Miniprotein binders against q9h3h3. Designs and how they scored, part 44

Target 1, 235 residues: q9h3h3
Amino acid sequence: EDGFTAEHLAAEAMAADMDPWLVFDARTTPATELDAWLAKYPPSQVTRYGDPGSPNSEPVGWIAVYGQGYSPNSGDVQGLQAAWEALQTSGRPITPGTLRQLAITHHVLSGKWLMHLAPGFKLDHAWAGIARAVVEGQLQVAKVSPRAKEGGRQVICVYTDDFTDRLGVLEADSAIRAAGIKCLLTYKPDVYTYLGIYRANRWHLCPTLYESRFQLGGSARGSRVLDRANNVELT

## First folded at step 23 (miniprotein)

Design zC2
Fold by ESMFold2, fold request of step 25:
Structure zC2 (fold): chain B 235 residues (1-235), chain A 103 residues (1-103)
Amino acid sequence: as target 1 above (235 residues)
Amino acid sequence: GSRELKREVRELILKAWLLIFKAMELANKGDVSEAIQVLREAADLFQEAAKLAQKAGDREMAIKALEMAAAVLEWIARLLERQGKDDEAKQAKERAEQIKEED
């Protein structure tokens, strides 16, 4: 149901971060156990708050899969926020380049491809495809929200470790498409969320860097990717 | 029941995060004094959520909520220092340290 603000979605995500997660960690768990785990915890059936009749009896913030090569690094978020505050009082212009440099300096480089799907078979099938791609090494890490509201959409997040590495971001898009995903994808660096920078901000920064649309039979990559900041098609 | 109480904890946590993002928006507009006021409310809500989580037997959430309250207070202190309000910044830091020691 449309009506959620970017602020509300970000707050829900941060609150969910604080609850326990259901994690398949390929670094410590054999890949042969993945299919059973997926069958036990389909995202359309795992409930945010542990509703009666769901596979979980306690709250779950996220369902996640960590790839064999996943190396977590959140960067210096506190330092980033302090530098952002100082920059705003310095009189220096705030531009996409300035923000990019802050993210590089503080090593807050993660970003994610996002897809929104209604609960049900299509969501569970999409998640299973993404989870397998992560365990097989084509993607690094992904998470999916549990079911929170009747009829509400859920989100799958596929992370990349460096939003400034365009090639790496596009390779992740290709891997998502190879997993059979045909819905709209948007790419958002985490830095914008950590600084509270939304679509309609006063600096005209663009928190959504890329948009990917599935393209039947046309592109070797299986998608058409738009650079949202420059309104330029990359494929 | 216990499940309803745990849900109430999550409502407080969500409210506190909404206040954090509101404070970010205010600070980004230059309304830093207003942002600090909103952040104080967020810190209070995280502490309330922690107390309620302890009552519900949700010990992990109680710990995380207190850690968030302390982090918000450290952020408040940084903003106050930039305003030259060093005495108020020191008070916020001391409150944050008290919360961390009570973990």
Scores: ipSAE 0.843, ipTM 0.933, lowest interface PAE 0.4, mean pLDDT 89
Fold by OpenDDE base, fold request of step 25:
Structure zC2 (fold): chain B 235 residues (1-235), chain A 103 residues (1-103)
Amino acid sequence: as target 1 above (235 residues)
Amino acid sequence: GSRELKREVRELILKAWLLIFKAMELANKGDVSEAIQVLREAADLFQEAAKLAQKAGDREMAIKALEMAAAVLEWIARLLERQGKDDEAKQAKERAEQIKEED
């Protein structure tokens, strides 16, 4: 859709992870301060490099909100990568099940719902809804990319702790929809990124596990969630 | 000025990450030798980024860039070990340790 390959977006994300983050941590900051923080750092105005006239004078990698139940756990990414390389050398068949098992073994279980939005009011409004859902405990953690290049889309990432927990993934989708988000959502485990597995890989592994489409008048979730691996609707 | 240097640092870091993902794709295709070459370039870019970050007074970024350079060199070492190039792998590990000691 956008001329940015999944690889470019992944590289931008990893590069952004190295910069300072603007964080609202609900564990240490009263929820009553959220609206003032959102007004101070609207994601459409926060710039990646701290451009003149932006709310930030220094580079910002991400704007993030941490919920009360947020516990950071990255797992053993190095062990995962080593095991993956060993598996390739072994010539053993590689399946989605293989990746799932590697992820479990190395505790690299994080995944995220992704939405891409143009800079502006819709993005800031979407982010405010997500941030509130995180602070209210409906979601655990979310981040949004700052404004980078002119005309570039910004991404909101809503994380779940375990991509293998289908119910948790679906609950996060429901919370995102309840926050008023109507755009297309895609769910991607981080393990696929850490292993350099993209859509055009030799094993035909799909790095997008789920797709959520908004539905008017549908079930209490307000979305249709497709399991991409099995091509089955879950809702 | 400092701002221009900070931007250049981030451009180098982005390029280095693009090379990392390219190397991962190459390795996933079985082109391990080419992946190693691309990772060496990525490590060099992180080291260059660290030097520029130091000049810009961005000590935190300098440290992170050096840490990434070391991590990439450790990755190169693992790939070289799998190729049976143990001496080259050792050199990559030694260089990674030298970088960590500069922090």
Scores: ipSAE 0.874, ipTM 0.948, lowest interface PAE 0.4, mean pLDDT 92
Fold by ESMFold2, look of step 23:
Structure zC2 (fold): chain B 235 residues (1-235), chain A 103 residues (1-103)
Amino acid sequence: as target 1 above (235 residues)
Amino acid sequence: GSRELKREVRELILKAWLLIFKAMELANKGDVSEAIQVLREAADLFQEAAKLAQKAGDREMAIKALEMAAAVLEWIARLLERQGKDDEAKQAKERAEQIKEED
């Protein structure tokens, strides 16, 4: 995709963040209620704007599952953005290392594994597997976009709390594969979105840190993971 | 009706976010003055979305849209201060404070 389409997708995600979410919160809801909740709110049928005949009557931005250990921390995004602006006027070089340090300094460390699927059984089945993995404690938090009025693809996001913790990111990939997910996964830190840094940027920064491909009969993780910034296979 | 207004609100919110990301791209290219103009349009759209959301009875969205409008104006003020345009930065800050005072 070019930078224009990535920009539009980021805007759609930020707009969705402002609407209500449908949440299964394992911190306050018994795990035995999960299957009923999944049947009530399949992502292929929950509509973005509450269309007639959908299970929701009001707009829904995201459908989400919070694990028992989920502890939200958005970090200092405003301070991050101000520091980024100052860095650009300083004349100092902008590298992956300087971006990483900004993220650490401002505690904006969250990132996510992404998968894109068409509406229907495959999407709902994948989401159910991910949701169970979250409630069982193998993953911390996940969300899935609702169905838009047109039949475009939907996205499942599986979060990790620290993109600089490579082992934690790889453990999340392994848990996703153990949940039966075979599609392509890409990993993106949130910091790039907050700074408006896309694939086509003048610093040659790589907003997609990792790519995971399912591998039949592979390692314990069940995948091959590529470090996109350094072009190195990790598994 | 209220449902139609809620759709219009979401269209304005999406357009405002697209302008925010366009402004980030412009600023990242060094076109800071142009980025500021795009951000002014985004702030206006968030305020319009808030007015429409209030009319539609969507109070939560109205509050969030006003918070975004104020945040954009505070961002504009930061950029103007870096350009040495302190009078314009003061005006943007004053507008942001007025928005925060609205209910």
Scores: ipSAE 0.816, ipTM 0.920, lowest interface PAE 0.5, mean pLDDT 89
Fold by ESMFold2, fold request of step 25:
Structure zC2 (fold): chain B 235 residues (1-235), chain A 103 residues (1-103)
Amino acid sequence: as target 1 above (235 residues)
Amino acid sequence: GSRELKREVRELILKAWLLIFKAMELANKGDVSEAIQVLREAADLFQEAAKLAQKAGDREMAIKALEMAAAVLEWIARLLERQGKDDEAKQAKERAEQIKEED
C-alpha cells in the first residue's frame, strides 16, 4: 500500500488509541452478556466523536473484546526505538533478519490480522463473529474502529502475540475464517508501525508479512495464505 | 459548545501524530535535524491539545496528551544526544520533566 495512505491510517490509529475504548472484557464480564453488548454498540453506529443520535455521547477510539486468556504485553517499545536509531548510525546493514532480531530482543512481538469493511450489515456481522470467537477462546483480542463522519471504511484488527510464530498466526487466520469472514486479510507485525516502516521504505522491507484470501471453487475450502516477503504460498 | 471543543482537541492530536510519523520518515532517511524540528512542533501540539482538553472538561485526554508531549521531548533528547548536542538534550529533558510534574 502507498506510504502516504499508510502514514495517515497509522496516525489515525494512534490518535484513536488515546480516546476511551468501549470494551467487552471476558475476564470480568459473563459471556452471556456479549450479544446484548454487541446489539448496543454495533461498529456501524458507534461514532468516532459521539455524534448526536449515536449510542455513545462521548468520543470512542476503539470498540474491543478481550478474551479470558488476554494478557497485555506491549514489550520494550522505547528500547526498540533507541536500538533502531543506534543501528541506523552504526553502519551495519538493515535487513528483515535484523528487524526480526530487534523485535525478539525487545519483546515487541505482537501483530495483527486486518480487514477493511464499509459501514453496514457486513461490518457488524463480521465484528460479531470475531467477538464471539474471542469470548469462546479461539482468538485472544480484537478491536474495530468506530464510524467516521465521511462514512469511510472501518477496520477490524485481530491480534496475535508473536508474529515469529507462523503456526500461531495461521491458526488465528483459520479461526477468523471459521467465524465466517470471507474478505481479504493482511497481517502486519506491530514492530513496523513503532519504527515508522511502511511499504515505500529505503530498505525494501515488507511490513505486510502475510496475505490471506478465502478459497472457493475447489473441494478444499479455506484460506490461501501468501508469505508476502518470500512470495510463497503457505496453504 | 464542548462537543466542538472536544472535536478540535482530536484534530490537534491527529495533526501531532502525523508529525510524529513524518519525523520517523525523516529520521529513517537520515534527516535527523529536520526530524527534531518536526518533533518539537508535535510536542507543542500535544501541549496545546492538553490545554484545550482541560477547557472542554476532558481530563483523561488532557493527561494522555501531556504524557505524549513528554514522551516526544524525551525522544528529541535522545536524538540530540546522538548528535552531541548535550545542552539542547538537557533542555528537552527538563521540559519533559516539567510537563510530567504538571500532571
Scores: ipSAE 0.814, ipTM 0.921, lowest interface PAE 0.5, mean pLDDT 89
Fold by OpenDDE base, fold request of step 25:
Structure zC2 (fold): chain B 235 residues (1-235), chain A 103 residues (1-103)
Amino acid sequence: as target 1 above (235 residues)
Amino acid sequence: GSRELKREVRELILKAWLLIFKAMELANKGDVSEAIQVLREAADLFQEAAKLAQKAGDREMAIKALEMAAAVLEWIARLLERQGKDDEAKQAKERAEQIKEED
């Protein structure tokens, strides 16, 4: 995806964050209700704007599942942004290490595995697998975009609490693969989004830290994970 | 009808976010003055979205849109302060406060 596409998707995501979410919260809702909820709100049928005939009559930003251990913490995004602006003014070199330190300092450590899927059975099946993994405690939180445009891909986001924890990132990849998902996955820290750092930035920062490709007969994880910043295979 | 208004609200919000990301890119390039101008437009779009949301009976969205308008104005203020434009920064902050008091 080109920088414009990434910015557009980011803008769509931020706009969607402002709308109501359809949430299954495993902390308050019995796991036995998940299948009925998934059947009621298949992501391929839920529409972004509550179109006639959709399961939702009102706009929906995201469909989400919260695990038992989910605790929302966005950190100090405003402090991060202010520190970033100050850093730019200082003329100091900006590196991936600089961003990592800023993220740590301001506790903006969330990141997500992303997968883009066409609307339909494959999407709904993938989402159901992820939702189960979240409810079962293999993943903490996930969300999927509703259907917005005809022919438009939907995105599933699977979050991890700390993009600097390689083991946690890899464990999430393993859980996603165990859920039967075989598509390309990309891992993006939220810090890059909050700072407006996309592809082709002047600092040559790669906002995608990891790429996971499904591999038949490969590692116990069923995927090959590439560290894109270092161009090193981790698995 | 209310549905059309709700759709228009979402379109304005999306446009405002596109402008925010454009402004971030501009600021990241060092074009801070242009970034401020783009952010002003984004704040105006959020305010317009809030007004339309109120007309549509979407109170929650109206509040969120106003909160975003205020947040953008606060961002503008920070950028203006860095430019040494303290009076303009103060005006932006005051406007942000006014928006928050109207919710």
Scores: ipSAE 0.872, ipTM 0.947, lowest interface PAE 0.4, mean pLDDT 92

Design zC2
Fold by OpenDDE base, fold request of step 25:
Structure zC2 (fold): chain B 235 residues (1-235), chain A 103 residues (1-103)
Amino acid sequence: as target 1 above (235 residues)
Amino acid sequence: GSRELKREVRELILKAWLLIFKAMELANKGDVSEAIQVLREAADLFQEAAKLAQKAGDREMAIKALEMAAAVLEWIARLLERQGKDDEAKQAKERAEQIKEED
């Protein structure tokens, strides 16, 4: 277990969100420039704080790629938090269905496939595959964490618009697999992060909804996706 | 000088976010009073980060840090209202508005 608690990783992510991002926006930049941009800013070399000898001289929170169909919508996070606090005060039972309903009501439906990779060629190659899939319209948006510490893993996040749309979540998994990614993937809705719901919470809510494992030769999708909440295979 | 200040700003911001997530966990356990205290510390760290960012010439980070301080104070106000501490909640809201007006 990488020595960072889920809370530390969440805090690092939120702190990184406040720093400038290195963005390739396919809506405004020609797709033909992607390869040059990837070569200029390989994630394994971009440093979180703009270290000497890095491609960036200033701090970078994330490296991101936006697809042609990308539309940022964060929903009503403040309303969600207020409703969550009111629900806790009411003493009503809290279930995964309760969180789903809160997320729908406040339009906080974003979720992401996560992969953790060591810095180096494999990370940069994985990121290049994801970035291409985003620019080609197979994925909407993705980001990768810059290099923060020597030997520390970097995270690639591939977003979907609606964690309640199982088909959309599975389509994103298929696109990630088609991009040549073979590592373990976990899917997490953002609503769990915004409510401070981590592993070992008092309600036994699992913040990881799906797990995808690469499979050679078996499924048309090249992966086996497990629903973690129900312990059911979806593929 | 400027590079060191920029690093210190980010260390404060990271500490503030760690406190936010600690406060969320405390609130989720029903320890709302302790959560409020931890959030007050987080708001103070964001304000300190904003001041250091201004000194470093990082205006964008200074604005974002102040926005976060205000958002945390608004959260504190909401938690205080639920405790029936309306006067303290009003003070937290007023402080949040003051921070927003300084931007």
Scores: ipSAE 0.873, ipTM 0.948, lowest interface PAE 0.4, mean pLDDT 92

